# Designs tried in a protein design chat: VH-VL binders against Arf guanine nucleotide exchange factor SYT1 (SYT1). Part 6

Target 1, 216 residues: Arf guanine nucleotide exchange factor SYT1 (SYT1), of Saccharomyces cerevisiae (q06836r405to620)
Amino acid sequence: SRRSSSIVNALSSFVNLRSSSLSSSRQQHLQQQQQLQQKLDVSLEDLPPVPAPEFSDSCKDFLIKLAPYGKFIGIILTEKDDEFKKNCLNYLLTNCFEFKNDPLDIALRKLLMFLELPKETQQIDRLIMAFSFAYYKAQKSYSKKKGIECPWSNADQVYFIAFSLLMLHTDYFNPNNKSKMTKHDFVDLVHNDKYSGGNEIPMAVLTYFYENVTAK

## First folded at step 4 (VH-VL)

Design a54 (from i9 with light chain E55Y; framework fv_inotuzumab)
Fold by ESMFold2-Fast, scan of step 4:
Structure a54 (fold): chain C 216 residues (1-216), chain A 125 residues (1-125), chain B 112 residues (1-112)
Amino acid sequence: as target 1 above (216 residues)
Amino acid sequence: EVQLVQSGAEVKKPGASVKVSCKASGYTFTGYWIHWVRQAPGQGLEWIGGINPSGGYTTYRRKFQGRVTMTADTSTSTVYMELSSLRSEDTAVYYCARETRITMIVGSPYGMDVWGQGTLVTVSS
Amino acid sequence: DVQVTQSPSSLSASVGDRVTITCRSSQSLLHSYGKTYLSWYLHKPGKAPQLLIYYVSNRFSGVPDRFSGSGSGTDFTLTISSLQPEDFATYYCMQSIQLPYTFGQGTKVEIK
């Protein structure tokens, strides 16, 4: 039960993605604080204990309480397979991030610039699955407003490609891996995904993703 | 052409360790998780754990933690499962299986589509 | 852990029979994004398990149309509409929504 502008300003303080929700001077101040926090060698254990949600908390209420934890919010909301925290994560990704005009690799990079990737594999899954749902919803809405067909068939296809991009990055930049995934290998693997049930993604799009992920 | 080929049968004494290999071919090795599943005589299938060869990320069933180690060698496209402190109850056929999705996450596969032929491990005194 | 229970543990059937196998989980296998993480496997002695069905009702590539899956939440069914000689095997359901992955105890379909 908080005002939408108030909650958006509080939640966006660590993501800086909804510029119209904050005054320019306030946005600059919060952005500077967030940048400083991300540059510091700070772990979650160095912060005050994470508050538990109150029985009466809405997702908005709890997210406001978590705003000071900044980059760790993704880790906090994915700690357990918990429906309330899943709903809070979905709210965060839908209302505090803007993905409508982003190609998937840029949207994923945007997510990971503001939310630290968890180290435990199930937490990574929960974060990327929620991201994929929010991204697909945003792309579908954007395509409808533009009068064009959405390039994505479903959220599961987005999820599959997003994880493929994470694995490509890990594969390519791991110095112990002597057999790097080639562009051809990546494109072939993704084209042969018969389990997402999605339409074929153009080879040019997959080539674009490969080149952008491996450039850094 | 997509295949997982496992090492041959092993006979071990209680207290010993066994290391089973699973060699992948016909696909991009680092793009898929490999799971290990066993079947003891007269019992059903039991999931042991899995590994992502790309990052070396592993996940193990709690009852095997401390006794099981999974590793991947990207130069030979081979996954290994080592089980230590063997007991007679570990006698089983051990299978490696590929996760159908390209993912870092063991908890979200569509299913295990390609399986190795199995390795019989017998633990007897 | 998510417990998975199959029924029956065994059944005897003849070629051409309709066979139904049931799988029940201790908690819902439905993920918040609409997918239900239940798969079915066929296992024959001396051979590796084979994936038959994923996401409750989707047949894996090459699996004959006589195999179908249905169900939701905690209750699932595998149906073989007209049993063939190569279908005499043990069938397993598996949940993969939560670690550890757990299999049902298996249902052996044997010749009458």
Scores: ipSAE 0.196, ipTM 0.648, lowest interface PAE 4.7, mean pLDDT 82

Design a55 (from i9 with light chain Q98R; framework fv_inotuzumab)
Fold by ESMFold2-Fast, scan of step 4:
Structure a55 (fold): chain C 216 residues (1-216), chain A 125 residues (1-125), chain B 112 residues (1-112)
Amino acid sequence: as target 1 above (216 residues)
Amino acid sequence: EVQLVQSGAEVKKPGASVKVSCKASGYTFTGYWIHWVRQAPGQGLEWIGGINPSGGYTTYRRKFQGRVTMTADTSTSTVYMELSSLRSEDTAVYYCARETRITMIVGSPYGMDVWGQGTLVTVSS
Amino acid sequence: DVQVTQSPSSLSASVGDRVTITCRSSQSLLHSYGKTYLSWYLHKPGKAPQLLIYEVSNRFSGVPDRFSGSGSGTDFTLTISSLQPEDFATYYCMQSIRLPYTFGQGTKVEIK
């Protein structure tokens, strides 16, 4: 499934916008914007200008305005170090994504299926940080409800592993890279991080992640 | 042995470009960011930018934007920094340095732990 | 940009002296994850800089225990408990929480 259509549907759903409440012109507009974003070569610069948040906008209000931008929502919300947009991203990740039953690699794949990865380093960091916090919170809550121990020590550990998986993916599938990271390299790299608890992750779990990230 | 080895000293005319290399060995090259830092005579350390060799992602200090380009060649484990439109004020020792942890620039707990020996770039007529 | 200011710009000391260098940032260096990304470096003429302290107070591997770091928020200190001959150098603090990475102007520790 396409990332933009799923995000538009999720945003419509959680703001309680039923089809009977939407005008045909609004539905046509959202459909047209979604189709434009799904074209192979379309970029954010090819779309209408991104609306600025209005003074009275809640996170939900602004996210509704961003729904037509689909896969670019992550790029838009991470453009600057902005508290309101950071809160909107956290709202999106908490209310429009389901992470409680997902292993980290599946959750990260789900995120990147629906949100295009930014190109600028600070934006990627902001996106993955917000994701990691939301994922950790969901895992901790779920573990508490089930009466089991959370497999994750803290959000920073999640962030480190999530970022390591992202780097593995880019390293492995980069056509300019003639010397790809091996399973052994990946395990060693993660286990050398004693500060964030990368060394605490079992070899079997890291092997699982490596095999799934590098699989076709 | 983890090390970064840089190319030799360069002398350039104003308006020219210079390309400095930094060859990594002894670790997984694509797992760590490489930063560039310079020191002009009598001045302090100045961060120029960094590159993630895995994804090719770069970040530059604003004053160098449009003049600096960082690239990475994974087949030779080498990072390059090219600085164009050189001015006399660009005369400095240029260092490459490894960030110790897999992560984006914001949030690194270790800073820069392995440094190249430095490359003196002199810009004079 | 986050401004980083060191004090003093230079000082004269003798072997065995206790030396303190302060670093002040224009904005809090506390990350949303509860961590503070401030590091300290030693730099000698003709040599590459070397990492001494990371994340405010953590001594880097191989760094002598006479070096210690402390602080929080916007105010940070590097302390050398008993200055040794090899410690006459310029010291720099660096913040790495926000782009661009910024260094203090440096503190030169000179022989008295």
Scores: ipSAE 0.040, ipTM 0.586, lowest interface PAE 7.0, mean pLDDT 82

Design a57 (from i9 with light chain I97Y Q98E; framework fv_inotuzumab)
Fold by ESMFold2-Fast, scan of step 4:
Order: sequence, then C-alpha cells, then structure tokens
Structure a57 (fold): chain C 216 residues (1-216), chain A 125 residues (1-125), chain B 112 residues (1-112)
Amino acid sequence: as target 1 above (216 residues)
Amino acid sequence: EVQLVQSGAEVKKPGASVKVSCKASGYTFTGYWIHWVRQAPGQGLEWIGGINPSGGYTTYRRKFQGRVTMTADTSTSTVYMELSSLRSEDTAVYYCARETRITMIVGSPYGMDVWGQGTLVTVSS
Amino acid sequence: DVQVTQSPSSLSASVGDRVTITCRSSQSLLHSYGKTYLSWYLHKPGKAPQLLIYEVSNRFSGVPDRFSGSGSGTDFTLTISSLQPEDFATYYCMQSYELPYTFGQGTKVEIK
C-alpha cells in the first residue's frame, strides 16, 4: 500500500541521513559507543510479541510491520535460517542504508548504530554475512560508475575483514582479556589469511582500521 | 611455527571430571576458533564443540551440553576443555584443533588446519 | 543435524592403485558466496588427524598432488590417483556448514 511505501521511504531517508553524517572523527566514535550502550539497556522481551510474516507479505510489507521494533530488526530477521527473512534483511541493507562512500569500519559501525548485534553466534553470522554482501555490492557498483578499481576482491573478503574488526573490538574492550591484540598482531592475523584475500589488504589500511576500532 | 600442544594422558573414575589443556604458539591466539574432537576406541571422529578465545564465545554439541565447559586463558594462550560426570563411554583420545578462519563467529569452508597431538582420557574403575 | 555418510566403510588396495572415496550429506553444503563447506582429513592410529582438502577441491599446503577432491551440493569425492605406502589410513569428510560440525563415519584404506 501507499501508506506502507511512505513509511519505508521515511525510514530509508532517516537511515541515509544518519549514515551520511558519520565520519572517522573521535567525537563520532564516542557517539557510536554511547548509542551502542543505550541499545544494550533494553531487551526484545520487554516489547510486544513479534508478528509472524503472512505468506502474502513482500519484504517491504514485513519490514513496515517490524519498524516499531527498531534496533531489534536484525535479531528478528536472523532468528533462524529462513529464506524470506534473509531476503527482507538483504532488502533492508540494500535500500535503507548508504554504504558506497564508507570505508568498511565506518559502514560496520553504521550498521551497529541502527541494529543491535544478536547474542547467538549463528545470528551474528547471518547479520554480518548479509551486511558484507550489501557492502560489497555497493562498493563494486560505485567503483564501476567512477571507472576505478574496487578495493575489494569479493564479498567473502569483506566478510572476513568485517569479522576481524568485530573480533578486534571484542578483544580490545573485553575486560577479561588481559593480553590485548597489538597493531602488529592484528596485521599478522589478517595477512595470514590466504583463503578470503586478507593477505591482499595493504598494511596501511589495516593499521588505519586498528586505530579506528581501538579509539575510545 | 604454528603449534598446539596438549596436556598428558588422564585416568579417571566414573563420575569424576577431567580438564584437558591445549597450548597455542606461533600465531595470534585470539584470532582463531579452537575446536575439540574426540575418537573413542573403534569409533570415528566426533565434534564436541569450540571456543573463540577473543570473546569467550562457546558452542557445544547438544549431547555434551551441561557436562562440557570450554575456557580460554589469553595470558597463556591456552584453551581448556572440562568434561564432568564421566562415563566409561567418554574413554577416547581428545584433540584440539584450530579452525582455518573466514569468520570469528561460526563455520568455515576451510576446515581445521592445525591439530594438537591428542590426549588419551581413560574412564575406568 | 546435517548427516554425513561415507562409502565404502573400508577398501583394500595396492600401492599404485587409484582410490576413490565418496561422501554424501543429508542437505546441500553450498553457502552464500558460492562456497561449499566440506573438508577431508587423513587419520592414522597414534597420530593427530591432518587436513588434506578444504572447500571441496583445494589441497591444503604440503599435501601431495595425488590427492584431489571434487563434487557439489550433497555428493563429494576424494581421489588418490596412485596410492603410496604412507596413504594407508582412515579418511574422513567433515561438513562445517551447520552446527554441530559432523564427520562421516570414516573410510579405512587397507593393504590388499
């Protein structure tokens, strides 16, 4: 319906405006940390029961029904290995987020500003996998339009680096971890990967990511 | 060199607990999942579970849930697998193995590339 | 659980023989990105398992070229083109597509 289209357009505009305002500055990193902390203060259990998709629902229709759940949409769409919900997540990441102008670390932070990271490992995997595909497509399309080489070889490489960044964040900010990963350790970890093309990422790019992720 | 070194053989009585260690060297410890796999006499390989040392995230095969606990000590680059309420059926060689990673979270098409030498656990009266 | 079945359970062979081992999964191991989550391992008594092949057909570093993997979806094959004395062992396939990870029951390659 028209009303549903208007709501989706409003959500897309809001997400795009928020996303386009992000930068690598220390101030924005602090804001991102505060926003993530706020998301952790409320659980999905505190909200009304999540509606089930009707078999006639399009991805857009179901996303409109999920709009009130906000930060929990990622958790809801990754709850199980479900083709329809996977398609809805892909739709959300492709049409409601702007990634073409973002380095990967900023795009990942943008994702996590709007969508709470699931607690279950398979759900985290589904979310980051969908994100990596959407990010790679955006980067590839943008590079082609500009007549330049895409810095990413494939979505698999993006996926590996995205998880490496999540791992680095967890490693660095986990108070129970007494042996923090150094910049050298991070570069070596990524460069040891010959399977997803981690070894192809320049050291300067990895040190940039390290400094941005570990910044307070 | 990349290496996983396990603790020595254990003999335990039914109902006891056993804690097997797996010490990693030659790589960034917190960057890889460590899995535990066992082989009972005359049987095939059985996956028990795994741990991500960075986040402490663990995943266990359902039949071991409640009896197995995996932990990681990042200061010594060591993973532990503790199995409680031991039965004679738990007699096996236990291996730790590093997952060749595409992801820090779950699954990889690349398999387990580095293995510990194995620890024989015997459960007998 | 994703079930993984190997055939045969054992086979007898001589040095120089071509050996073929089959692995079948209860569901497709093909994931997004086009990658298939199947690996092969060599295991000898008293020694740790060794990774031979990852992602269906890729030889792990240091693995001799007589070992090859093939297949797609649910049906996979490990081939040893010319069996050597050190190849008498038990071979396992493993799926890592879904938790829990599951191994085939093993194929023992025995001296004829």
Scores: ipSAE 0.266, ipTM 0.667, lowest interface PAE 4.6, mean pLDDT 84

Design a7 (from i9 with heavy chain I105L; framework fv_inotuzumab)
Fold by ESMFold2-Fast, scan of step 4:
Structure a7 (fold): chain C 216 residues (1-216), chain A 125 residues (1-125), chain B 112 residues (1-112)
Amino acid sequence: as target 1 above (216 residues)
Amino acid sequence: EVQLVQSGAEVKKPGASVKVSCKASGYTFTGYWIHWVRQAPGQGLEWIGGINPSGGYTTYRRKFQGRVTMTADTSTSTVYMELSSLRSEDTAVYYCARETRITMLVGSPYGMDVWGQGTLVTVSS
Amino acid sequence: DVQVTQSPSSLSASVGDRVTITCRSSQSLLHSYGKTYLSWYLHKPGKAPQLLIYEVSNRFSGVPDRFSGSGSGTDFTLTISSLQPEDFATYYCMQSIQLPYTFGQGTKVEIK
């Protein structure tokens, strides 16, 4: 646990939980903190004005100042195509999240457990693209360390599948959508993509993703 | 097999609204973005906006924000573009077009590969 | 907005001629993962536009091999190696790296 900020502490605790076995009391405490974040019915408008980046000398320092914004940090860091905020987002995803041993669906769930998905399309793109780069880097590094082949060809393939999973979740759980995407539809869509390597993903893996996303 | 079919020509008075449809067939409708592009007489192509039919996510060029609404009906595989407060400069052929990469968002290196036949909208007094 | 400018605005050519059209963007179209978000379209009056080239140099399915694309960063070229009668049309480049998507102003290829 780090004392610097609530989100840094939550992410550090989550990383520790994934990297090492924790006692049930520590797991319960972490679970309570995560539930409290989700239960807090606050909007970004209810929080103080976002600190100006020019008063921070490093990404780590700026992220510590953003701690009170919790789930909104992703929205704040993706608001503009800004080099400093982009570097801070990359720092957050590379150093505060643990993705190396996660299937993509679990890694996405982990990301969205701590960071609220933005509403604006370019912000969602910046968040998921940064996530996909960080995820691919972690997977490639881990696979090399273990002496096994990385299951992902490149970050663009990860990005394509990550958005496909978000699309599936939204399609399946949107109450206004009267025609839900079937397993066949999902596999067909992904396999029709020759350009990002969607066609290279085994059917068993896509079936796994479909079943896990639609179950929750 | 893969095609987009648009509704017929419309004639509207200034201040009215127009709603153009684009019916998709031959592919999984909810997996691709549909963009709207227009061409006014004597002008080039102008991108208006796009919609992801799966999530209902929309993005619009700022000059149309507040006047344009894009919707999707997944039961009929149809996208609609409604443009309100029509002006004479809105007279144009309006096209729908499919973006080849499946994403929740716009932006692709793969271009718009399937286009509707176009709908002429004339705004006159 | 990313501005896209084509040159020339029009040209006159004969069947069999080599035609070159240039497209310049105000900012790099290279995405951080190595792909360049530029496509080319052919448009004839009364017909829908059709995709010719995507990601700078990749011919779309069914497009004749006389069409080729090249370039990088901010400077791009469409070449027609031997102009055919059906190629007299207006050509547009488009960037799709940033919203809003923007087209060049078009290049009209007219019969000489």
Scores: ipSAE 0.070, ipTM 0.591, lowest interface PAE 5.7, mean pLDDT 82

Design a8 (from i9 with heavy chain I105W; framework fv_inotuzumab)
Fold by ESMFold2-Fast, scan of step 4:
Structure a8 (fold): chain C 216 residues (1-216), chain A 125 residues (1-125), chain B 112 residues (1-112)
Amino acid sequence: as target 1 above (216 residues)
Amino acid sequence: EVQLVQSGAEVKKPGASVKVSCKASGYTFTGYWIHWVRQAPGQGLEWIGGINPSGGYTTYRRKFQGRVTMTADTSTSTVYMELSSLRSEDTAVYYCARETRITMWVGSPYGMDVWGQGTLVTVSS
Amino acid sequence: DVQVTQSPSSLSASVGDRVTITCRSSQSLLHSYGKTYLSWYLHKPGKAPQLLIYEVSNRFSGVPDRFSGSGSGTDFTLTISSLQPEDFATYYCMQSIQLPYTFGQGTKVEIK
């Protein structure tokens, strides 16, 4: 929950930027609503109905409307294959998250500290796909500005490793799983992938990811 | 070396449920999707759904939603498919099949490379 | 759902013949990463289906070189350059770009 309080600050930048003329009272009310949701450990069903986007809404406008929903924003924006909501998710990941110079495991952890992982597989895919494109774009831009080579070959490689890290975390911390994936198993599975470039990732990097994801 | 072995033939009454098992060996069980595909007499292959054993993440064809449940037991490297409210049109050979890609939630270019031998399910009164 | 249609539904051929089977999808099977999610399977009654070709044109390990796949976008073909006795079977294409995964109706290759 303490880590959840950081989502209020991340989303407040949209409120301030979009509605600089919005009263302090309204901004305080929004922050109070988010804090109450965090303290009460509420589910999405316990919150008011999610507003539909209005025809005139920009992505920023709709994200401001979704700010009170906090950790559920990822679930809301991935509920169906919707062009506007996908654009809003891309806007959120590009402008509200700072991924430059983050290792992939730290960036993924950052994403999941703010946004609850959906339960439906297509929603998970939409979220992680959008994350992977945003992350790759940020890494490519950062590397170009610093005059160094990007450690990632393409967005597909990022997507493959990001899902591999999600699978590792789920496998390792699921109490129903009696046979945990070993470091050797993880490296072998990733290195067997010649399609997405998993085989190109150095063993030392995968060992780093394994140890960090499985750390207690 | 890598293989999937399914449970034996089942005969069920309309309205009953059936639970078919698929035991994996020779590979890291939690790293791959297992899909279920059936073939009814005189018909083609039909995809039912799949499960990622690592997280228990499942996806089902909409027509089976509410009737099918897929589960995985990592201690025995076994996937189960349970189909309820059986009808005569559910009479088919049911196959489990491995999808070799470990991280694509909504599909893979690799195809289903290892298949179980099939389980005949007959629904008759 | 992505619809997948095969043609022909059946064909008669002799050993040594060149056989071509076509598969058409209702939408492009090209993923944003540049790969096409189309595979081909051989199926005989009483036996499990067998993967022949994945990603349009890649032969699965152990599959004879007489089998080849080609195509792009929505139109795909499986070719058997010189039909052998063990090749009399039903062939299926499958798309895996979107859920649900969908198979073509099948093409039965029968002895002439």
Scores: ipSAE 0.082, ipTM 0.584, lowest interface PAE 5.5, mean pLDDT 83

Design a9 (from i9 with heavy chain I105Y; framework fv_inotuzumab)
Fold by ESMFold2-Fast, scan of step 4:
Structure a9 (fold): chain C 216 residues (1-216), chain A 125 residues (1-125), chain B 112 residues (1-112)
Amino acid sequence: as target 1 above (216 residues)
Amino acid sequence: EVQLVQSGAEVKKPGASVKVSCKASGYTFTGYWIHWVRQAPGQGLEWIGGINPSGGYTTYRRKFQGRVTMTADTSTSTVYMELSSLRSEDTAVYYCARETRITMYVGSPYGMDVWGQGTLVTVSS
Amino acid sequence: DVQVTQSPSSLSASVGDRVTITCRSSQSLLHSYGKTYLSWYLHKPGKAPQLLIYEVSNRFSGVPDRFSGSGSGTDFTLTISSLQPEDFATYYCMQSIQLPYTFGQGTKVEIK
């Protein structure tokens, strides 16, 4: 349907903010963040009650119904452990976002510019796991098309690093935390985790992630 | 060496509160969730709740909601569990345990790998 | 809540015996993104519990190879291929796919 197409196109166009020969200026980046906040700066309680999916709804149909909820779509789709809503979230992240050219930290920032991070820990988990699966799939596809090796071993590795970056951000910018995680602590913690494949990530890449997350 | 060291045994009257500490060492304290688990005499293990020391985020089992409070002091790498309005049924050994993976959320397929030695809390008149 | 039930509640065994403990959950522990959230713990009186197996079948670092885990969905098994004197203990499975985390009631392995 037309509205579903317009949502997919609008979100896809917005997340792909850079041509291959141009970088976004700092002024342009700040302007885009301000515009996004203005357009989506409303509380969920100010909106009509969230519609329930109809039996006949496809993921596209339901996402059309959720379009007016904007930044709250992630919260809505992760509220409960529900297969249909998980499929809708996976559809949204796979078809409405473009992650193929993005380092993980930039892709995560892009996600959180459009979707408000839930407050409940289980909802955060559902969102970031779905994001990590979509990101890994996009990276794998991009690498195959370019004839190069994918830098990521699997979606679980992406998931571990994505959560590590969120935890670093929370730790570093929480004014109540007087003992901030140092670059050395972060690199050692992540690089020494062999269960999730953190040890497979070069230390230079982890240093890059630390500096980018903490420098803003 | 990675370890969790808990405070010593407590004897309390019904209606009192108890605060148990769990001091972490040998790892990045803010990287891991700390959970609290208890075992009453003759009973199995019961999960109480957990805390993320980085953000101070907590989650509690419903039956303890309103009676339990978990806090973290990042300057001393110590987690606290305070249980109020104590009953005889709260007599148990209380354990703190680290979840095996750095994460913002609770819920890991990797389990809890490092445990404190346990703190016996006895509630009697 | 996800309920977890172990069987048997207790068993008597001799050193060298093969021991099998089962764990059943009230719903699937398979996450929609592919991981199964089940772990096994050994607990002795006066000692803290210790992690044996995570994600159904992975031995934790330092755990002897006589311990193995298997299963999928709602049915899981812990096997000790040749029981040693230090293995007389209570064993617990735990699900961590949903809050609250829940343990099985425990299986006590006693000397025959």
Scores: ipSAE 0.140, ipTM 0.637, lowest interface PAE 5.3, mean pLDDT 83

Design b3 (from s4 with light chain S30R; framework fv_siltartoxatug)
Fold by ESMFold2-Fast, scan of step 4:
Structure b3 (fold): chain C 216 residues (1-216), chain A 123 residues (1-123), chain B 107 residues (1-107)
Amino acid sequence: as target 1 above (216 residues)
Amino acid sequence: QVQLQESGAGLVKPSETLSLTCGVAGGSFSGYYLSWIRQPPGKGLEWIGEIYHSGSTSYNPSLKSRVTISVDTSKSQFSLKLSSVTAADTAVYYCARGPKYYDFWSGYLFDYWGQGTLVTVSS
Amino acid sequence: DIQMTQSPSILSASVGDRVTITCRASQSIRSWLAWYQQKPGKAPTLVIYKASSLESGVPSRFSGTESGTEFTLTISSLQPDDFATYYCQQYNSYPYTFGQGTKLEIK
């Protein structure tokens, strides 16, 4: 059917997003399809029960089975501390997303356009940690290919900044919060971190992230 | 071919408001920080503040209570207002454009400066 | 605020000399320091960024180094065009702050 063919085509594109030679128009088409799916206001409870992985399933096999769940795949793969599902999430983020040449805020937005953010703190942590490792790997590979130094020191630094941006967005757009974090507060907060390498990020980069995350 | 040019009154009376505009030609300022920097005659450089195309500002604390920077993307310009001026505010005022996100990772800061405009505060 | 202390305030030199000017930050700024050249009546122009990176179009006789909170700008063989005032600027933290300047003049 149209719906079935549309979902299969969207998943095929989604699963191979990172490895595809995507033109600007093809990338725009994929983004448009994902945005439309998110706007359909489908709840996870409205879908059939999530299938359990079969013993013979590869990560790719299981992700294909999860295709109809679309934006909920991140929630499904982070529900519990499960090694196979963790490996599937890592596969998804490494092979099915293209993060090369993306600023972190754009890559994080890209992640959240395709995958709904979980509501539980432990699930958010698993998703953002997996994202950060995939993003760092992509940035390091891209930098090596271009013969330039990777601006990121390691995946833990990416994780700290990505989580900080997520918290900034949540704090800034919370109507109950009358004391919003200022740009100077954000820079100082990140630069005070010596353990995750936040202190090594240029102030100008942090202020760009702040402007983009807090934009109306 | 990006060019910045300051304009505004060169003479301001004490206690009045100094008002300057910076026109940006030959390029976009979407995604760029735009700064005002001043230099009193025979003295060094002092950063006044910056604005992002969204209207978000950062000011030098020493001037914060008197400074307002605004941006008008439709006219490709941004402006500086400094209130309650005194003779100490006599200076050449420069506007400057910072690079976009990727250039900051390379360490760039102010590549493009206006020619500067002298503002004298006297009665 | 981070204070940038620049020395010397005036440096007299001859064409062909090796000259070095110093800038010290009151606290760590990592490598986020730029050097500008300013000729009389003109806007400053960028010479060095990120402590040691040479700006495109700037002659290779200019170089920058860093050691902790101390930064130097060196001109290996001074040319007539190099007589100007030089300023360091930190951009690690708000507000951006400049050194007080070093005037390089003909001996």
Scores: ipSAE 0.138, ipTM 0.626, lowest interface PAE 5.6, mean pLDDT 83

